# Designs tried in a protein design chat: miniprotein binders against Hydroxyethylthiazole kinase (thiM). Part 10

Target 1, 273 residues: Hydroxyethylthiazole kinase (thiM), of Natranaerobius thermophilus (b2a1a8)
Amino acid sequence: MSTFNSNFKLGTYLTQVRQENPLVHAITNYVTMNDCANITLAAGASPAMCESRDEVSDFVPLAKALYINIGTINQEHKDSIYLAAEKASELEIPIVLDPVGAVAIKSRLDLVKDLLTNYNVSCIKGNNAEIKCLAGRKGHGKGMDSLDLGEDIQMVNSELSEKYNTMVLATGKTDLITKGNITVKVSNGTPLLGRITGSGCMLGILISAFIGASDNDWEAGIAATVSMGVVGEMAEESISSSTDLGSFRVKIFDHMAALTSKELQERGNVSEL
Short names: E, the ipSAE of ESMFold2; O, the ipSAE of OpenDDE; V2, 0.75 times the mean of E and O plus 0.25 times the DockQ between their complexes.

## First folded at step 2 (miniprotein)

Design x4 (from x1, 18 letters changed; at its last look DockQ between E and O 0.85; V2 from the best seeds 0.00; counts 0 for: pae E 9.8 > 1.5, pTM E .765 < .8)
Fold by ESMFold2-Fast, scan of step 2:
Structure x4 (fold): chain B 273 residues (1-273), chain A 83 residues (1-83)
Amino acid sequence: as target 1 above (273 residues)
Amino acid sequence: SELEKKLDEAEQKIDELESKLEEAKKGDPELEEILLEVFELLMEIWELRRELKGDNPELKEKLRELRKRILELLKRLLEAKSE
């Protein structure tokens, strides 16, 4: 274990988001769409929730990043995802892919694998179970996969990163971000993020905004992950009880909008594994 | 009729933003302010699209036309900003 580059300035990436005001094209589920739009605005980026099959190809060229979340898909969404991913890959617009539900639903796993095989995805963000499933650690029709027990998520991240030439973020008690053989651990966050709907989707679009504002995808992705964790901590500090989940959710947006580069730099807790 | 009124209001906002963009110079700091208003309008139009999904083909066509206009505004704005 080594300490992450001491010259890595997390605050600089937040500043770049606010200066650049990147347009993030998001194809996401209807449950979390409003929260994704609002966290993007709070960070200083511009969300565009364009999922129409006949519009996505014309819209992608306007964007600095494409966020794809497969949490609630129908046939039109599938068509739009393929069209958008193809156009983004053609134009080298970074794609952030969130494989929501890939563990439980074979058709979603197949879609995610197809996207990773055919398009240049800059970042895959999922929880530990989703990431392990993408690496082939889950079976069809099994109640559980015994390979999950004791599996090294860092190794799984590295295997996927090499296979698909992408950054892999596995979210958990701590978040692990891997690019090739380099893994960074982000220790910011709070268990309360797991107690509201949409925090994972908010992280995915936030990563898209940071990557869209920077030429350094790796460091921008790390900075976005730290930012989400830091605002989660600040939101928790702002509520009276751990059962104030509604207030906690509202405070995430308030703190993201108010977050300073100095605060992000001082509160960031990252280490190289 | 309430949805028709909201679409008419959105059309008026698009007209206003088009006028502001014509007035703005390339690289002007005011482009950031116009960009924010364009994104607010995009979100508003997106919400109207959700309300209209099964209702009326004529209103759907109007919404599609307004959305095309705002995307064209966005394209012009980003082009002016990249100065």
Scores: ipSAE 0.006, ipTM 0.393, lowest interface PAE 9.5, mean pLDDT 82
Fold by OpenDDE base, look of step 3:
Structure x4 (fold): chain B 273 residues (1-273), chain A 83 residues (1-83)
Amino acid sequence: as target 1 above (273 residues)
Amino acid sequence: SELEKKLDEAEQKIDELESKLEEAKKGDPELEEILLEVFELLMEIWELRRELKGDNPELKEKLRELRKRILELLKRLLEAKSE
């Protein structure tokens, strides 16, 4: 019996996003940028992709949240990330960090660790392999799918959360969100989300939008995670075949735009561990 | 070049949006529409930056100026909306 903890006001946070229309500053990769923008707009927030080293410091103050995805890293991009993170931290603007590729590339891992150590990161979102890697575990990461090495991801999340004083979202078949010793399980979504490009990136920027519109990063982050999962479920329900991946992708945006606070609240499957 | 044309189109769009903002009144629902258009244009300008390959100082400078203008416009628009 999934103890639906009726205590999460998931719908309220979606309403807040739409009312506040927060500007989300995103420094992200080329592959998912457009979909990140579209999902942000569909949620009722405002995306801005400003990554110029010369402009980023002036742009950061305008935003309610900073999303950093390290999927495309060159020196200029790295410089912009540091400048943005510094300015965001100075102004207490929440940072959401996506450690994409940190398992395979040491330089990315080092960058993520530096960001977590030196700046105000409100949330780190990664797959189980990325989270384990950040926590110092030797992940045999074959691809983006972490081979479940049987290690308790909840324990790893807690270690990482405490170490860097941040919320940790480990994505998988079920999503685990941890702050300190508290972990919640989100049991929403569909395997089809793994068959389209950028579902993880879209989740990251959604978390940024929800956090940016709220004073409660913990509950906002949970609500964002549930929203992405619920929209995925709805999109799957709206396609004729499991192979209609293009249609599925479009339906993600349609359902995000149409998602009501009531639907989010009713379809949300969150349990405390 | 096709890229020059796209930059010119972006410039014209900025001019139009600046004019719309000047005509908009405080609390005008039009501000939300302008904001959406500004964000769309911001993304377009960002994409144009990626298309700029090679040594074309003139186009790079033009793009820099457009980015500056669109960010200033965004700032002004957000200020007008908060007011």
Scores: ipSAE 0.013, ipTM 0.301, lowest interface PAE 8.3, mean pLDDT 87
Fold by ESMFold2, look of step 3:
Structure x4 (fold): chain B 273 residues (1-273), chain A 83 residues (1-83)
Amino acid sequence: as target 1 above (273 residues)
Amino acid sequence: SELEKKLDEAEQKIDELESKLEEAKKGDPELEEILLEVFELLMEIWELRRELKGDNPELKEKLRELRKRILELLKRLLEAKSE
């Protein structure tokens, strides 16, 4: 079972990404594709946005990780996702799954459940609502968007992690990362990340890059999550007003490219629960 | 058309990168630069595919052909970096 190591060295994982320059094969939504590619390049990894049914099986063997984001999906993308996931599982290439919109759209929820059931997914990332919906939870009122009072997302994370043998990241004011019954809290980040489109996709593909460069997917996933949070904090420090959202977005890429392993280690705010 | 011109420019860049790859050696810093340029081309082709509207079979086939060349170039670059 996964364990949290208090002398864990976050900076090592960023160094490894830059040394390995892992190729991340991404099948992602159209809205955030450029942002995801740019953040991957900034981190020192290499993105490949290959979603064609005819080409994904040739491309997957070259990748160190497969990132699947469900945010914009047509039938060809669904076919490509299954072909890529099948090949990645065959070759033991880690899969990172981002179930954007699964709570609102049944066909997306079904796809996510199929992937988790049929393939070895290394990490699934979602907000509290998406994670709870995947676990079969709902709010007290009608519909899936109802307020869920008192339920501990840490317990839901652990349930999913054990059921699917996967790392679960629940994003929120703080990020909770769970493998088995062990949960780590990442307190890095800024509310401004929620004010721009693409921050969730950028986090998902960064996790893929870090996992793809490392033999320790648990610590690599944590390091990626910390990196995104730290870069968000640095970008916020670089703007004069919280309304400077265009500048904020640009600064995310600049700070990711400039982030040093020492800065990551020093700024990281990680604790076990 | 403007889209056809962009595809011609992408094709010329692919030719240039293929030539650079033939001249590069294992462990050469130039391989990293070529790899970054290849990924930028993938992004450009994706944007051109997204901008494609209506039925234009000739342009759609050219996009497919250029994407195949870029993917093959990427494959060879990754093999060269792993040697």
Scores: ipSAE 0.006, ipTM 0.334, lowest interface PAE 9.8, mean pLDDT 82
ESMFold2 (binder alone), look of step 3: mean pLDDT 73; pTM 0.644

Design x5 (from x1, 13 letters changed)
Fold by ESMFold2-Fast, scan of step 2:
Structure x5 (fold): chain B 273 residues (1-273), chain A 83 residues (1-83)
Amino acid sequence: as target 1 above (273 residues)
Amino acid sequence: SELEKKLDEAEQKIDELESKLEEAKKGDPELRKILREVWKLLIEIFKLLEELKGDNPELEEKLYELAERISELLDRLLEAKSE
């Protein structure tokens, strides 16, 4: 029932993305790279997928946000990630970190912890298992209902947020976004988002675009999360069958491009815990 | 049983990729193909973890074992790929 800040207007952050057309520098995985570029364009931002270690340091200063998805697993990409993160931190360009593959994978977990310790990361976005793993927990809870999930993840998010001085977004049945001791619950979305590849990566780069267009990282990150969820709901409403996954994917891009500030404000389902 | 079959298939793929890495030479273009297959397998494992959501602790523990093997394979691939 509680609603955070009565003056928080979700729709204004979407408007800011479209007015500012932020350049989002993304270092991401090859599986989802095309969808990440397209969702960024659909939202009204400009993606740039510069990954070469020889070029990333020159590219970062042009960007309004840096999206790092550690799903790419070669030494050149690791070098590029460190170089880009260092340059972004020096220039106070916000970094959004997606710890893909950090669950039980030591080299990726070490990379994520090193990045969080040495650089100024604005937001960490992961699923429940990734976030719990980063906090040193294996993710075995009592149940998978929303109450158990909310209690466990709220605490884990707060611990990580305070430890690394960053926003933490844990995606699940509902999405929880935490900054310090303040947690917001986003109840928009559809299970169909889990049935296509790349929806999590699309959310990560959307957060980067919204943060890059705003002077308020916290509210922008929430607005991006709500936008992805709302668009997923609209895409589901636009298909004839839950097996129309190809059409569902196409409709995500269509609805993101068509989404209005008013629709986002009306459909957004957000509460403070 | 479908999930258990996918785990067995993933383990077999890890075995095959480890063998291919053993045969590959440093700087070999085949390392890029191995890297792509490892990445596809990693995505498959994360989809299986999402499907489980803690409902099967034994199967989830097997997935974590496979993830650890992938981590070791990744360390070897990164060393072989480094210029």
Scores: ipSAE 0.000, ipTM 0.098, lowest interface PAE 22.2, mean pLDDT 79

## First folded at step 3 (miniprotein)

Design c10b (from c10 with W38F F45W; at its last look DockQ between E and O 0.02; V2 from the best seeds 0.00; counts 0 for: pae E 15.6 > 1.5, pTM E .747 < .8, off the site)
Fold by ESMFold2, look of step 3:
Structure c10b (fold): chain B 273 residues (1-273), chain A 83 residues (1-83)
Amino acid sequence: as target 1 above (273 residues)
Amino acid sequence: DPKIEELEQKVKELESKLNELDKRLQGDNPELKRRLEFAKLLLEWLKLLLEEAKEGDPEVELIEKLLELLEKRIERLEKELKE
């Protein structure tokens, strides 16, 4: 059983990323590829955006984590995802899944369920609607980040975490991270993160970098989530108006690069449910 | 090319196993049915790649990688059904 240690040092995980400079192999959607690469570099990790079916099996062994984002799917991407996931599982390289669009697109939902069923996925990250949809529930929300109107997402998270032996992150006003029956709430962040493209992809690959640099995927995943939230808060503090969304986006990268382990520890807002 | 002939024989063996799995599942367990359908799709794609390889544009390494993937999926399906 996983347990939360409220005395752990969040900052040690950021330090480990910067010391280890882990290579994260990403199969990323085209829209957010640059954002994902830039946040990875800013955190102190190395991104590898190899999606070619001819090369992915040779590339995965070099990586410390595999990040799979299904936001743009074509046949070559599907082939690459399966080849990469198979190799990563063989080598016990952690896999992080981001089920972008799975609520709206059945073929994406089926792909995510197939991956969760056939491979040991270290973390799945989605909004409430995506997480509920994966659990076989019908969401009543308006969009992917809509308010929860059904079952308690904590219960759904626990069900998925136990079924697939995976860490489940449900993103929302607060982020709920579950492993087994233990749920941690991360309250860091700003609504501005929802007003730019790529914030979900950036979180997913950041989780991959932290997990890839660490022996404790549970605490590493929490630290990554806190880091993204803290950087969002710092970026918001750096702009003059909430309409400065372009400046906000670039400030995310600046603050991620400058974030210290001390700042992460001091600003982190984490509690066990 | 004897390598292409070897790969073609392997595809036929895997197709036979998939057909047997399909008969055993016959409309039960939606999750296993979904996994079987993805395996069938992979098999059909492999058959197309083999036809292209016979026409003198071989991607033998890719075919080998995809055959390994299909074989592992079939083995997992067979294990799940025996449980």
Scores: ipSAE 0.000, ipTM 0.155, lowest interface PAE 15.6, mean pLDDT 82
Fold by OpenDDE base, look of step 3:
Structure c10b (fold): chain B 273 residues (1-273), chain A 83 residues (1-83)
Amino acid sequence: as target 1 above (273 residues)
Amino acid sequence: DPKIEELEQKVKELESKLNELDKRLQGDNPELKRRLEFAKLLLEWLKLLLEEAKEGDPEVELIEKLLELLEKRIERLEKELKE
């Protein structure tokens, strides 16, 4: 019996995003930035991509959340990330961190660990491999989108959450969200999300928007994760063939824009583990 | 609303400058192209904010600050393309 914990007010958090129209400051990679902007707008939030070292400190105070994705890093980008994270932490602006490539590149792993150690990161979002790597586990190569979200990921999430005092989202066939010793499972989404570029990045910036519009990072982060999954399901339902990936991508934006609080609440599949 | 009209006019001016930059950016400079795309995204957001803004709204101050930021970005792009 999937205990649909009717206790999550998922729809309320979508309403809050649209009412507040939070400015989300994003420092992200070149591959996904446009889709990140579009999904933010579709959700009813306001994206801003300010990564200039000379501007970032002046821009941070304007935002309700800071999204950091380390997918494209040069020295200037690294400097901007540190400046933004410092200023956000000073002003208690929530930071959402995406550790893209941390499994394969030590310098990225070190950067993520530094950010988690020294700044106020409200949420870290990564795949199972990235999360395990951050927790000091030996990353197995390609494909640790392992179907077996075994007991192992929950434990790893809890360890990482407690270590850095942050919410941890491990993405996969099912998503696990952890704060301390509490873990919830989100069972929304579609495999098609893994067949388009930037679905994880779009999720990260959505989490930022939801957190930025709310005083409850935990529930807002869950609601954002459910929203991305539900929109993915709706987009899949709207295409004629499973190969219509271009149409699927467009339908993600359409359905995000059209998503009602009621639909989010009704289609959300969240359980406490 | 004279203030909103002023801001709208500024957005139109900046849009024109961005369009000009887009025409000039024919080279293989992915960094400049990226920066231009960011400026365009910021402009589109500013347009959306202005559609809902009224005189005296707290959002007007935000729009002004974002416009100043966009202006600086455009000026920098213009300088780099002349070099």
Scores: ipSAE 0.005, ipTM 0.261, lowest interface PAE 10.5, mean pLDDT 87
ESMFold2 (binder alone), look of step 3: mean pLDDT 77; pTM 0.710

Design c10c (from c10 with L41M E44Y; at its last look DockQ between E and O 0.14; V2 from the best seeds 0.00; counts 0 for: pae O 15.5 > 1.5, off the site)
Fold by ESMFold2, look of step 3:
Structure c10c (fold): chain B 273 residues (1-273), chain A 83 residues (1-83)
Amino acid sequence: as target 1 above (273 residues)
Amino acid sequence: DPKIEELEQKVKELESKLNELDKRLQGDNPELKRRLEWAKMLLYFLKLLLEEAKEGDPEVELIEKLLELLEKRIERLEKELKE
């Protein structure tokens, strides 16, 4: 009974990922590295996890997209992130940025803002709290940032999207993805995704793979977001109880590998706001 | 959700400690003041995460890790102010 705006041909983007086999260069935290690699392979893309500051600039040119995750980070990762982002920007390779909780730490928030300011970031992905915190640096008072808990996430997304010329995905009970002042609501997914480690990281690298395989980053980003949600729903349907979180996690990979373009199109639950 | 309620209780405990530190920090101690302000920012971020978790999008492991970070920041501030 799902409906979808006819302007989005979701299945096309999954097909293109599998045809193109895009290489996604990921700089991500150690906790989620294996999950990111495995979901990328399951989708039909190829992961490259080069993090060395001595090598990262040589690997970026091989990639179709650069995925940067700032969750657990040290100084070498910071150096590598800047080198990779610089090279990707020079070569017009899309960058997907996942600040994962980093907005609560001044130096990491500054890194995120620096990347958004100095490089062409194609998509930034965070939960509602992360997105609101990032936007709070454009506050209304003197001194410390101001952040209003009641602020409409659609308005916050649009502000960030316009400020940084980037697509903004705010994940929550439903996902809102915004480019400029146009917002799409993705209603696919399950709360179980928030109860396992790595689901956000897997979403980020999937967005990177879809964008890297396509000339239409807006629709590709939406298709990736829908794909992760649909796979989460299928994984939930495959387990006997909501406490089967280990099985749920394993089923994510199985369903991503088996997902067809027809299933994606039929199950996608997307509406324009 | 009993897990969310547990996390909310921990946040309330840490908020109370932060408020006591705020009352005790008087005069011109700029480094302690900056550290207190960052702890307040982390607390605020945790409150935002808990509101999202109550609406069915829980990121429990992130909340737990950030709670541990906030607790350590508060403990260090408490130690320094007792000295």
Scores: ipSAE 0.011, ipTM 0.462, lowest interface PAE 9.0, mean pLDDT 83
Fold by OpenDDE base, look of step 3:
Structure c10c (fold): chain B 273 residues (1-273), chain A 83 residues (1-83)
Amino acid sequence: as target 1 above (273 residues)
Amino acid sequence: DPKIEELEQKVKELESKLNELDKRLQGDNPELKRRLEWAKMLLYFLKLLLEEAKEGDPEVELIEKLLELLEKRIERLEKELKE
């Protein structure tokens, strides 16, 4: 029985994205940039990948949200991130941050911590390892058994959320979204999302689109997370074989474009913890 | 899954080595730094692959090959830092 927590207006936020068609400014990695653009368009938002150091400050005011993914960083990219984050914070444009590689690379961890400390980040999205790393936990690379993971990751999410006054999304088999001491569990998605490049990046930019179109970052972020999961489920249902990963990827865009507010609301599986 | 656990242990070992290299690479050798960063990125991808890997999955063979590659890269870095 899908515990339809009737309390979340998931479908409304998708409708709002499509009505507002928010411009999402993305500074992201070159590996997933195209898919991030495509998923944004499919959702009914407008992507812009302006990352030039000389242009970024002038571009930020045009956007409704700033998505920062710290993948493939060079010095120019860092400079652009800082300039964009500064301008976005000045204008109270929501920032969604993806700490890609922060677990493995100290310089990325330091950058993420600096961004979280000095700028108004509305949402940080990472996997459990990235979130734990940001919270100062030594990433015990044990595939955290799912059961012991839940309470631990919720606690870590809360600590991180309170420390930086941000919404924290820890992605996994189930997604945990936390603001302060409140955590919701999103039980949508498929393991196939982990078998394609950029599913996490696509989720990040979707969160940006949903947040950018609304005045409620919390519910918008949840709705975005549910949307990606639901679309993943639909895409999996649409392929002939579990090995059809290329087809699966294409079907994500197809289903995002076709997703109705009703379907999102009906298929969404959200529970408060 | 004993095989996955073995691979996870290898990743931890290599992570430790990379962390040690990172501490030692305090000098202005941009090439070594670049190579180290690439190794760290490879480690990151290996961790991601391991999260979804099960015994018998085709991904296991890929992980093994990538681990071998990473190990060789780390060994080369270690050798160059001792010279």
Scores: ipSAE 0.000, ipTM 0.168, lowest interface PAE 15.5, mean pLDDT 87
ESMFold2 (binder alone), look of step 3: mean pLDDT 78; pTM 0.714

Design c10e (from c10 with L42F; at its last look DockQ between E and O 0.02; V2 from the best seeds 0.00; counts 0 for: pae E 15.9 > 1.5, off the site)
Fold by ESMFold2, look of step 3:
Structure c10e (fold): chain B 273 residues (1-273), chain A 83 residues (1-83)
Amino acid sequence: as target 1 above (273 residues)
Amino acid sequence: DPKIEELEQKVKELESKLNELDKRLQGDNPELKRRLEWAKLFLEFLKLLLEEAKEGDPEVELIEKLLELLEKRIERLEKELKE
């Protein structure tokens, strides 16, 4: 799977998630923990939100994927991350990494780089600023948008993907997913996803579920990204006003649970760059 | 606590190995330099955890496992530098 196959069937990856019911072990921030659990269940996977360092080594062997989000990290969280990542690497369980806060916080940036250097991370997912920061293009809190506008994120994705032998997802108005020097653009989604908490974190755990159910990380990661975008579009279509953000959030879970493989295939908007 | 003293001695041993690797690094290998810097950061983190540790604390067993992880990473660096 060295090149993107534009004829791949997106729907088969959703079908595999529902058939396999993969257990996803998540170490995530406290703000989005409930949303991550609910979207995982809605997709047809099972979440395990064990963050105790006394227990993570016992839970990782049960999982098909490990999702690591560093958004509200504390010391217990860091300990658990290293123990879980080591066990996952031993067992060849895929790791999906979400570097929340690495732009503004040096210790988070260092942690993310340590994980990428020492483990085979299957996918790193971040917004444009986070991805650029990992590549050494610094942002200092305010002003992130001006730095993003000055650089080609496709090139940055390719640099990171080759450096760390990982799939890189840069989220934005369109999502760019890169493995090596091949980039795919996902055009699904709605700006409303940016107006609720947790949509990016929900995407990260969905990627983990899809990768965990599949032998093809590349296509599974794309299918997960398309699924989140499509569900966002369907949720937007279900509300009367863009101010219905509570209803929008609820509709995301409803539509994820109801999404069919046929709908995913028909609505998916994917192109190779 | 004899176990805590044992782990403190292990920290000193690993710190010595990291300093030796730092001296041996030739300078045109930025990947190895980054990994060495990671190991130094991780060791400082473990020092802080050990400072807070008390007799019978479950953190002592965790610190021991994390030191074993760090030791394996240092051994990998030593092997790659010799090569």
Scores: ipSAE 0.000, ipTM 0.165, lowest interface PAE 15.9, mean pLDDT 81
Fold by OpenDDE base, look of step 3:
Structure c10e (fold): chain B 273 residues (1-273), chain A 83 residues (1-83)
Amino acid sequence: as target 1 above (273 residues)
Amino acid sequence: DPKIEELEQKVKELESKLNELDKRLQGDNPELKRRLEWAKLFLEFLKLLLEEAKEGDPEVELIEKLLELLEKRIERLEKELKE
């Protein structure tokens, strides 16, 4: 299978992140906040976790992208999300949305649908179950890989993408990224990414950084997704045992920081479907 | 609050650097001008955050990190202006 990697300017977008050093405004959960900040810094971007209701509207104009993760939500957090999303949409600042827990909690699903309907969301990133749930399919519980549900996730991605005019990333063993009727498959990563906390959240904020540094959300989002996968592969190669999960986590940051545009371009495995 | 005072001093330092850059940016470089204006706005925002910050508040650490990032950006601007 000819890795048409030559058609995707993956390395260019990493270079652009490092040159621009975009400020990424993140409203995210308390569990992964620190790792999200660290991966952002490692990529060469600037994280900011301003979530105060009183400050968020003033902060949004300073950022190049807004990352919204709905993991740990209280009322104040919801208010801040709406204020930030409104201001970002007004200023045409790209929004990346992570629908964490939308499958299990109706109130989160309703919130995500409201955000997608009323604001300019450039990318939604979720696992196959979350994406299917957002598309109106009956969500089956835990991290269902696309293989178990028999439904073509590509078709679901396209439906969701067209409905909300957004890029859709469905994460799994392979990642599918869709805009309209165009879907690309990213075949980078490792199962070890599923063994640490916040790998999906880190991917979300990386997408925000790449999109924030570029005028091409589609290619930037693909490059970010590939970057996380490649760094995961490199980190796995750097540990002595598959049980060295703590070391694996640290190596993700090390390899993100050391990742070259050439390595990203060469190791990237992207195909159009 | 010694930490807040330290951050206030850092703000003053960065403000001085920005003012110096503004004086030097007499040329028609719209990109550098845009970046400088962003840095000024960002500094003003950090001042506002610092005014509300209390000792031991997680926000203090955030402000410190953001000031460090701003400093790096200013240093980059200074370097580019010399080249």
Scores: ipSAE 0.009, ipTM 0.255, lowest interface PAE 9.9, mean pLDDT 87
ESMFold2 (binder alone), look of step 3: mean pLDDT 77; pTM 0.719

